# VH-VL binders against Rho GTPase-activating protein gacHH (gacHH): the designs that were tried, part 3

Target 1, 179 residues: Rho GTPase-activating protein gacHH (gacHH), of Dictyostelium discoideum (Social amoeba) (q86l99r1233to1411)
Amino acid sequence: SNKESLPFRRDVIEKVINHLRENSLDTEGIFRLSGNMESVRGIVKSFAHGEPNLSFEVHNISNALKHYLRSLDPPLIPYEFFLMLLDARKNEDAETIRNIFWKIPSDNRVVLTLLVDLMVKISENSNVNKMNSKNLSIVFGPTILKPRTPTLDRMALMTETQLQCGIIQTFIEDFHYIF

## First folded at step 12 (VH-VL)

Design e05 (from b05 with heavy chain D54S S55G, light chain G30R)
Fold by OpenDDE, look of step 14:
Structure e05 (fold): chain C 179 residues (1-179), chain A 117 residues (1-117), chain B 107 residues (1-107)
Amino acid sequence: as target 1 above (179 residues)
Amino acid sequence: EVQLVESGGDLVQPGGSLRLSCAASGFTFSTYWMNWVRQAPGKGLEWVSFISDSGSVIYYADSVKGRFTISRDNAKKSLYLQMTSLRAEDTAVYYCARDEWEYFDLWGQGTLVTVSS
Amino acid sequence: EIVMTQSPATLSVSPGERATLSCRASQSVRSDLAWYQQKPGQAPRRLIYGASTRATGIPARFSGSGSGTEFTLTISSLQSEDFAIYYCQQYYDWPPTFGGGTKVEIK
C-alpha cells in the first residue's frame, strides 16, 4: 500500500500480454500462483522503464503484470466508471456494462480489451491451466477495478469486491458482446 | 505432513456467538484460497464461505451472510470463522477446506458446533 | 444457485459389482464438477475433479464422466472400503453447491 503508482504504459502492457498469450495458455495457475518476488519486482521495474524483461518464467511475468496493473493510479478502469459498473452488475445488465465500457478512454479500453482477450483464451483452456473465468475474475477484479475511496464497512466491502469480480467475469464470459 | 486442524466447536444457545479456527501445516498456506464447509448431523455438505489468498475476495452462502465472518492470518497459517446470531440450523460439523482449483483437495477433520436451547 | 441432484439416494450393491451414481445440475456446469467420498465419522475425500480426472492416489476402479448437466461416478468393482456416501459438487458458478449425496451400502 506504500508503493508509488507506476506510469501507464500501453506499449509495454501489449508486449507483455502478447508474450503471455504465446507462452502461458497451458500454464497451470497462470496469474494465480505466485512467482519469485524478487524477480517479479525486477520485471515490474522494467515495465516502468518501457522495456519489459520477458526472459523470466511465465509465473514471474504474469505476476509482474498483475502487480503492475494493481499499482496503477488511476486503475486500468478509471474511477469514474466504478460505481456505474457495479450498479450495472447488480442488475445483471450486460448491455449497460457494454455501454459503459465503450465510454472508457481509448488507451485504457484497448488495453482492457487485450487483457480480457487473454483471459478468454486462458479460460478456454481451463481444463489444462485450471484458470476458468471465475478464477480469473477473482484475480483481476480488485486489480483493475477500484473505488476512488475505499469502503470501510466490512460487509459493504465484501459486496463491492464480489461485484468487482463479477464485472470481470462478465467481461470474460460475454467478451464478444461487450468488446 | 499436509493437514488442516479445526478447533473451537462448542455447545451454544441460539443467538450466541462462536469463533472457529483452522490451523494449517505442511504447505504454503498464504498461497491457497480457503473455504469453510459444514455438514448438519445426518445431512449433506453445504459450502459456507470462501476467502482468497490475500483475503481480498470473500464470499458467503446466503444462509450465513451478515452473521458469519471469514478471515485469515497468513503469518499464523490460520483460518477463522466468526459466527454470530447462531441458529439451530447452524448446528453442524464445520470443515476447513483448502481450495485447489475451486474444488476442495484438503479437508480437516471438522469441529462440531451445536446450537441448542 | 445451481442445484445439484444426486440419484439414487441409496444404492445397494454387492461386493465386486459395478456401482453407477448419477449427478444432475439445474444448468450447465461444463466440466467443473467434483466427486467426494465420505465415510462415517470422517471428512470428505476428493475422488474426481474436472468431471473425469481421478485425483492422485484414487484407485482406478473410480471413474467420472459427463459434461453439462449430466454426470456419472462409476465404481467398476465395489470393494468393502467403498461403502460410503458420495457427493458431487459444482464449482462453475457461485455459490459452489453439493448434491444431496448417494449412500452406497452393502446389498
Scores: ipSAE 0.463, ipTM 0.838, lowest interface PAE 1.8, mean pLDDT 94
Fold by ESMFold2, look of step 14:
Structure e05 (fold): chain C 179 residues (1-179), chain A 117 residues (1-117), chain B 107 residues (1-107)
Amino acid sequence: as target 1 above (179 residues)
Amino acid sequence: EVQLVESGGDLVQPGGSLRLSCAASGFTFSTYWMNWVRQAPGKGLEWVSFISDSGSVIYYADSVKGRFTISRDNAKKSLYLQMTSLRAEDTAVYYCARDEWEYFDLWGQGTLVTVSS
Amino acid sequence: EIVMTQSPATLSVSPGERATLSCRASQSVRSDLAWYQQKPGQAPRRLIYGASTRATGIPARFSGSGSGTEFTLTISSLQSEDFAIYYCQQYYDWPPTFGGGTKVEIK
């Protein structure tokens, strides 16, 4: 019915994250550099069908994960948590962000923990891969946290996107406190 | 030749507006994140604004937020800075800078903006 | 906002001698630090990134060290073209911030 909406498949996301954890920590520009879009589309389809095909160059797999996560409806962080997290980030309140994280449904929390742990490991090797927490936050900000009804106001969208990025950066930088 | 060329710097009165342009050549502009960095005469460097490759992520320095608007046109390989409500402290040479990995690997020659009555 | 403090503001060094420039961050920036050189009338030129990695084409006499909050740029044998202003820049968090600069001038 909506080809932009894909089902949440915890088992698929876990396999993809584990593959990237083992194969991407030394890869320059991982999650930021483009893949081959025909390959990426094919990989995303394999995720959606529950049969992840990981026999591709690592940039194609990382891009496929990003596109898959963007296409989830509801998103990885369910819609009802969006405004609470943005408000906590506005106040620079990591304790409240932690409290909100632990209210997220358990399957989503497990996947989010694995995803952010991957980002932490990538950022710890940023001397090699060039992807620090700020870089990763720009890539993932609008990917896993989004509003049910997107604003059309340009300034509000910019502010909202900055807060989404800030939440991801907080997750990475304060991982052991929040998760 | 890989380069950035800024233009549009001028003398403007306080409260005025100005639009800066930066033309990129010799590289795939659409895949790079871009920044504006300014330097007041005789002073140090100050970051002004950031825009991601698609334009979906934008940041501003607090000193310019609400007054300046960064934008890009990937088809024209161009970066822009629309400045409004200009103040004397905005007087600076404005550089466009290519963001490789959050450090700035390619700089233009700069364009001078003077805000004076 | 992470404040970057450079010292000294001015460093007088004889040609062929060693220059040591200091940069301090108000909080840890890990190794997300770059160094730039700027000559009068010119745009900055990137020297070092990742605190210690020389950019392509930068002479071996330039070296960077440090992590966390304390960083050093060393120029082991100053050449005539090295008399300039040097800036450090953190890229760990928003906003990216620069130090105030160290002017390296002829003693």
Scores: ipSAE 0.323, ipTM 0.769, lowest interface PAE 4.0, mean pLDDT 90

Design e06 (from b05 with light chain G30K Y91W)
Fold by OpenDDE, look of step 12:
Structure e06 (fold): chain C 179 residues (1-179), chain A 117 residues (1-117), chain B 107 residues (1-107)
Amino acid sequence: as target 1 above (179 residues)
Amino acid sequence: EVQLVESGGDLVQPGGSLRLSCAASGFTFSTYWMNWVRQAPGKGLEWVSFISDDSSVIYYADSVKGRFTISRDNAKKSLYLQMTSLRAEDTAVYYCARDEWEYFDLWGQGTLVTVSS
Amino acid sequence: EIVMTQSPATLSVSPGERATLSCRASQSVKSDLAWYQQKPGQAPRRLIYGASTRATGIPARFSGSGSGTEFTLTISSLQSEDFAIYYCQQWYDWPPTFGGGTKVEIK
């Protein structure tokens, strides 16, 4: 991504997640359906300034959160954990994934926990909102877990992306074990 | 009218290449995840590939990994499948299928790919 | 991958009779199960999604039930246009997989 990096603000993210937890669990296509781009940009800007504007419709807020998370450098899951997590997912090793998670810096870990908790709650209501764990993993996989150096090889990138999504899916489906 | 129209199916020799296209109309293509699904003559359905709305996430069936490439042009409302190193077992009608949340809700008429020497 | 098994492979039913089709998953897919109808020379058509929700335009005689690993498609009163092959498909995990299909034919 060629987008400018935004500062990591734990307090802002927590407020946004709490808002979505309370207002979006029954929203069809939450995090998947697009919002108004102009609104989304404005909301993201509010995040960066430390005071989230939560007066908008939930699709705009959820998309703003995605965009904000995507813009973080380092990502929500720091770079040093990328390859380890991918390898663990490749080997279907949930225990290793758990162990890696608990090595993540505390602020990132707390935010990640809250975010995945939200995903769990959303997925539990997938019959209404149409967002199961797989759908959510597609949305968030490449958003919060990225390599420091872009993968250039097409096949490698494909595998990488699948593992990224798989890790998020594991976070959701094995939430109580990992977190 | 909401529809998908596949094209590009042809007879090719083993080891050959072919590019399939799927033209979407009647809906906002750019917001939908898309899939390719194929069906060998007289056989069942087999999922082939998935691509998200912005192409950030792509999946392939193991049977086509390394040989097929899915792509899309949202401006042209088109889905593509570049096939290389084609094998006899790739012979099938190939469908483009729209992904609505969890399931395939819209299918094209399909295009026949025949791989034979 | 999750293996989907449909039974019977062929179901012979008279018009007006009830048809019951089974679909089994090798592991739980919760309710992420769809049913499709395919007629000769045509593309598949979605009938049911979420295991039990009829798609728009699908007649009431079609119903889906089940969760986890056992699913059923029921046609309460078979019509002439219902003779076709029916496929179940899970979307719970990668890769999405289809059953082998059940051919519903005239008895």
Scores: ipSAE 0.621, ipTM 0.883, lowest interface PAE 1.1, mean pLDDT 94
Fold by ESMFold2, look of step 12:
Structure e06 (fold): chain C 179 residues (1-179), chain A 117 residues (1-117), chain B 107 residues (1-107)
Amino acid sequence: as target 1 above (179 residues)
Amino acid sequence: EVQLVESGGDLVQPGGSLRLSCAASGFTFSTYWMNWVRQAPGKGLEWVSFISDDSSVIYYADSVKGRFTISRDNAKKSLYLQMTSLRAEDTAVYYCARDEWEYFDLWGQGTLVTVSS
Amino acid sequence: EIVMTQSPATLSVSPGERATLSCRASQSVKSDLAWYQQKPGQAPRRLIYGASTRATGIPARFSGSGSGTEFTLTISSLQSEDFAIYYCQQWYDWPPTFGGGTKVEIK
């Protein structure tokens, strides 16, 4: 990658997720519709410095969270869990997915739980906000679950992408079992 | 004027290649997820491929995996389908379709691909 | 993949009468179902989405109902322009799939 990674700041991410929980459940296209890119960049900078600035229209905040999570290295779900989660999803094994989730480091687990709980709440209101579990999985699949070394094989990449999205969809749909 | 216009349909031999284009106008193309859907003569609709707004998520129907490549150019407001190793079964009208929250709310007029020797 | 089955394949109905078209999914798609109308030589037109919500500009005589695995499109009083092929479509899960279509024709 030619872009600089960003530090993992659990407290910042929790504040942002809580803000979105209070302000985004009725927002059409939340996490899918774009924000103003200059505003988004400024908000991401505030996250990285530990001083989140949430005085923006909600699409700018949701886009900033998405960009921030995408820029984490290691990602929110650490690299060592990538292949085992994909394998468990391929085998349709929710029990193994749950077991893997509980092995993720504690700080990452808390943030992931809050993020997926937000996605559950959004999807439960999809008649209003238009964002069901499939839409959210497309948005978040590549964002929080990625390999350390991306495959060069186009067919393998396609299969991995489908499994990445499927894992997020499983997290949302089986939330109470997994989390 | 909100519309999608496909082009590039042609008569090709089996094993041949063809590139379809879809030009979007009247809406913010770069924020929409896009699809190709095809319809063989006298038959029903069949989904072919999907691409997300930033191209980070791409899906293909099993019948076209490894032979077709979807792409987009947001600066040109254009969607593409590169088809290779064409078969008689690929003969169809190809539509580009705009995804509005899981439903195809906007369709192009279609472009005919005929694969025959 | 989720198989969508439409019945009947052909429905013969007199103008002014009610038409009822059926669509069945091989597994639950909740309410993630759309209906499209297609006339010869034309692109499909979306009629209904979310199982029951009429798209902008669609006449009130078109209504959709159902959830889970069984869905119905009703045309309460057929007009001459309504004789066409109708498709249901799900995108609850990958891949998106269409039913085989129901041709509505003059009895």
Scores: ipSAE 0.419, ipTM 0.797, lowest interface PAE 2.9, mean pLDDT 90

## First folded at step 15 (VH-VL; from e06 with heavy chain E100K, light chain G50D)

Design g02
Fold by ESMFold2, look of step 17:
Structure g02 (fold): chain C 179 residues (1-179), chain A 117 residues (1-117), chain B 107 residues (1-107)
Amino acid sequence: as target 1 above (179 residues)
Amino acid sequence: EVQLVESGGDLVQPGGSLRLSCAASGFTFSTYWMNWVRQAPGKGLEWVSFISDDSSVIYYADSVKGRFTISRDNAKKSLYLQMTSLRAEDTAVYYCARDKWEYFDLWGQGTLVTVSS
Amino acid sequence: EIVMTQSPATLSVSPGERATLSCRASQSVKSDLAWYQQKPGQAPRRLIYDASTRATGIPARFSGSGSGTEFTLTISSLQSEDFAIYYCQQWYDWPPTFGGGTKVEIK
């Protein structure tokens, strides 16, 4: 861990996702448009302390969730699953992706299921909110799936990032099969 | 005024290098995904590269992969394309384009890159 | 990679008449299709997105239709400023690709 990493708080993430489920499905550009930076920082701090403050405009809440998830160490999908998932995605092997998902610790699986379910609901309303599965995969790919040791090789980094996005897109598009 | 302005196009020898810049004004650059699109003289449009708002996701066309590097500086509201190992087929007007909902809603006027001996 | 084919390559039309431009995708792109207009010496301008939605400030004489693999841009009463090259573009899948263009010129 490092001093900029944040603790995993399942109950906080559940509250934030439930709030977004009720308030964001019609919001244009949700998770892609920015919020007020000062507000977002304050909201992230409230998540880290276990007392989520959700009395803000919805873009500030979605950006805070994104930042919070990015700051987790270990990440939402623990480091040990990174290479397995990337390899399964490279082989276009949805069955193996499903099998790996079910090996993830139960608290992480619950949060990931809630998060991807939210993304599915957002993408099903993309004619209004403009956020399809490809857009959401770009937002969340590097956010919740990352290596323990980042590569310095520019081409390898690009390939890993594309596979990370592909895994999230698979989660959204094959949700009922995988989850 | 909402605009994109490209610069850095020039005449270059095969195998040479150039760095293109795109200056954004009149909108919140740091929240937009950005692209480079090129057009060879008398030809159609060809997408070149994509970069997400925080630079975490980058894609290249196969024709430029390994030779071109896209980057951005959100504090300077600027998009860049570093081109190396240039070839005659890279001769084109290069546009920077703002992505809005997977379509290019704002284009610069373009900068001409000519690769010839 | 999804190939976009436009037809005809050149369309000669009298002012005030209707122009119909076709765009075909090599596989379904659902409704992820845009149309752009490009005049000589200028950058492209977005006309239509999501197959049928006019961009802000685009005159009502421009309309888009279609889904899947077959798309049409219609200019219902051609004005002098409408003589240009028109491109379709998909971004259903990576990479985004453009059609070869249709040049609309005075008959």
Scores: ipSAE 0.488, ipTM 0.817, lowest interface PAE 2.5, mean pLDDT 91
Fold by OpenDDE, look of step 15:
Structure g02 (fold): chain C 179 residues (1-179), chain A 117 residues (1-117), chain B 107 residues (1-107)
Amino acid sequence: as target 1 above (179 residues)
Amino acid sequence: EVQLVESGGDLVQPGGSLRLSCAASGFTFSTYWMNWVRQAPGKGLEWVSFISDDSSVIYYADSVKGRFTISRDNAKKSLYLQMTSLRAEDTAVYYCARDKWEYFDLWGQGTLVTVSS
Amino acid sequence: EIVMTQSPATLSVSPGERATLSCRASQSVKSDLAWYQQKPGQAPRRLIYDASTRATGIPARFSGSGSGTEFTLTISSLQSEDFAIYYCQQWYDWPPTFGGGTKVEIK
């Protein structure tokens, strides 16, 4: 639960995603099962320094990516798009979600596209790796889409997290339409 | 032995509160998503609530939203369900259920909650 | 929510006979479908997941089939210990929902 903000490194993320694309599609529980925390911390540090250490097994690497993304400030999806996306999800408006996506800064869009593409590939092999679009959305919803100011209201928070996950699920399931 | 053990079920009056507990053993509790599922007497199964491994994602059934609160303590390998504003229709055996990828692969024995005046 | 409908509500079968249980979803759940067995006074036990994958320790006489909206649980040769209520459950979308159950009783 390290809340230290790490620099956004597009090049590093791309390398990590490419590695996972090649080595994790058959991995049961990819992104969900925990790795070794000490290893994960070390890998995350390597990300911050610009040279990802990809010599570890995929659970450690995937968890490192997850942790790294979670630590970004602003999040991979910038704060200004949070409420707009949630509102669009409430209205089940995929077109609006698509339009919002294309307003995201270029580097963020590229990374988001790569990340969701990986999720799509993983989900297509869910019969083996057990990570369907729903499961992946639970993992990544709160990770890459966050409010600038967290709500203290329990009910609001619940609704918010559901919408966060729902948006990611939409990204995965409607990938070709949105991206 | 891998198991879940619920506790806390009791007889309460309508409008009352009750806290259920689920103790996990024999597996790495902190890595599993957990659920509560209930079953009214002589009826079918109804999902109640979901909580992810790190509590970052929580879901509730519409029937319990605003009244029930799911939580977990991974250090204690425990799952909880705080119930408030209890209604007669909340009368049920409450099961904690471990989520194995998508479905419930481990169930507790259940604890009976009876809401009656 | 996705409504799961099981049929028949009660199925009377003789020991050694084949039992076929049906589960229908109000919309496609792809293969995100599980089957559970519940005996009186006991918690449910998972039999099948991913529509057709038999859980560990489950006898080979149990099999699941189907995808989308139509699913089937088959007990090839009913044993005395198989008389119970069987539930299907989807986790394709929130909330996860169960069928009403099929009671398999002795004929």
Scores: ipSAE 0.567, ipTM 0.867, lowest interface PAE 1.3, mean pLDDT 94

## First folded at step 17 (VH-VL; from g02 with heavy chain Y103A L106I)

Design k05
Fold by ESMFold2, look of step 18:
Structure k05 (fold): chain C 179 residues (1-179), chain A 117 residues (1-117), chain B 107 residues (1-107)
Amino acid sequence: as target 1 above (179 residues)
Amino acid sequence: EVQLVESGGDLVQPGGSLRLSCAASGFTFSTYWMNWVRQAPGKGLEWVSFISDDSSVIYYADSVKGRFTISRDNAKKSLYLQMTSLRAEDTAVYYCARDKWEAFDIWGQGTLVTVSS
Amino acid sequence: EIVMTQSPATLSVSPGERATLSCRASQSVKSDLAWYQQKPGQAPRRLIYDASTRATGIPARFSGSGSGTEFTLTISSLQSEDFAIYYCQQWYDWPPTFGGGTKVEIK
């Protein structure tokens, strides 16, 4: 991983997600299998410059998107929403999760909608691509939903991580209600 | 060629500690999600713990939560299970297992942990 | 947590005959079910994943079927190396859980 944070570029993320929507739905292990890390770093660099280079094998593109989203500060779901989403998930309250989603800033909401829609389409084809909502939640939970201050308490970290994954799984499974 | 080899199983008293290791070879360890699974003598299989490829997602079975710690060192191609506050009920063969498509496609040979007075 | 129930506990069959093993989940696991074979003194070996997909190197006599809550492993013509304990396992939701096993033994 790169130690520097990257700027949020809505236009770049939209182009990358649209490319993956057209090219990844039949790809086994998409977002879970690795790419070539030298290629992935170069692709992430092109995202940061605002000119995404998508002339790569699809696993390199999906890994680049994952690493780009991980490098955002603030994350795709801004820090202020972390605890309220976790609490809503703990209470199994999809209506509150929906209400919180609609309070997220507009540019982040658009990108999150496109990203989760992609995950829905991938999961609907999981017989082919082997990526169900649980697997996608493991990939994206800690990537896009993070605390401002990471806990050092191992027990608390475990609980937070489970809730992070659960929120993403709820987004995928209840997409048409929440989004 | 693809292989997982556990080590560190031993006889230990209740309340004791033990560190299990799993050495991976023949595949790109750093790209796989990994698990520990145990089997008490004469009993069935019980999942123990999960760790994602970059260690960002970790899960434990309720029976070991707070006592066991999973970790990995991708540079050394190694998976670990640090066990503390061991109980007689933890007596088992411990397997490391590679996660693929909601299943465990590669297993080690296992290492025996015996917790007895 | 999702409870996996296997039946029968022991299945006695003659070589060359068909063995049918059952696995039931306490709630739907869709197709997120795997089957393993374990011989004495050995680690488990994955036979089937995604309910019906045969793992690489597994002979065609092994087949899996089912979805939701009811799953079956079929061995169409038992060979001497097939006498073992068989486990089903779900990972639709956390934690992953195993059935209690079915021992397939020679009649």
Scores: ipSAE 0.509, ipTM 0.830, lowest interface PAE 2.6, mean pLDDT 91
Fold by OpenDDE, look of step 18:
Structure k05 (fold): chain C 179 residues (1-179), chain A 117 residues (1-117), chain B 107 residues (1-107)
Amino acid sequence: as target 1 above (179 residues)
Amino acid sequence: EVQLVESGGDLVQPGGSLRLSCAASGFTFSTYWMNWVRQAPGKGLEWVSFISDDSSVIYYADSVKGRFTISRDNAKKSLYLQMTSLRAEDTAVYYCARDKWEAFDIWGQGTLVTVSS
Amino acid sequence: EIVMTQSPATLSVSPGERATLSCRASQSVKSDLAWYQQKPGQAPRRLIYDASTRATGIPARFSGSGSGTEFTLTISSLQSEDFAIYYCQQWYDWPPTFGGGTKVEIK
């Protein structure tokens, strides 16, 4: 993939998440509905430069965060944890997922905690914003949790993505237990 | 007018293959999650498959997993269902349904798939 | 999967009367429940979503209530065009599942 990798900036992500926490909880389709692509690209660029531009409406900002996270290499959840998490999800083992989470590097873990906390808050207001834990998990599953080497098998890929989403859903629904 | 139009339904023998299409119009197709739902004659509704806006996430019912493939072409505003290894129990009207916040707000008219020897 | 159970299977009601349809989930689906109407030879039409929100264009005589595992669709005054099969559906968990349907027929 020729996709550009952006630097991981904890401080920027925290600012963006805080902004979204304050301004997006009642926004219908937050993280799902698309923004203006030019605006989104500009915002993502601002993330990379260390000064997030938060003057845009929340769909643009949320999409920028999503795209930024997707562009991280390694992903927000580092590659070495991918298979372990998937296996834990297969076994519906929340304890193992919790244990794996706490092995994640500190900066990643902090950001992940903030991000999932935001998801929890959004999901709690799903009657208004229409983004429940399931929807959010679909959005963020492949975004922050991905393999180092993509699978070429269609069935395996399908199962993999379902597990990715499932793990995020578990993070949201069992937030207080895991984080 | 928001519309979904299914096509491709036919009579096929067991073990056969068939490709269904769903043409979307009147809305920004590329931003919506889509589903296939089927209904056997005189029976209830059964969810078949889900595909996200960018095709990054796909789900299948256990009854069709490994046999059916959902796909979409956002440029053509089209949803597809490739069916293989068809069985008699796959006989149904197949609907494409737009996913608006996980409920299906728009349905096509459906296309009939009959699997019979 | 979450099993949705509708009752009764058939409901005989006279025009102008109140119809009450029940939908039960095998486990909590919170408010992630929709109701659909289907007439013969037609595709389903969404009536209610989020358990109690009436879809656009749906007459006020249709209302949904409930949360968790017990849900109700109410038609306050049945009209001639309301005789149909009604399905509930949950989207709380994979896979989305439908109830078996309730046929509302003329008494």
Scores: ipSAE 0.678, ipTM 0.898, lowest interface PAE 1.0, mean pLDDT 95

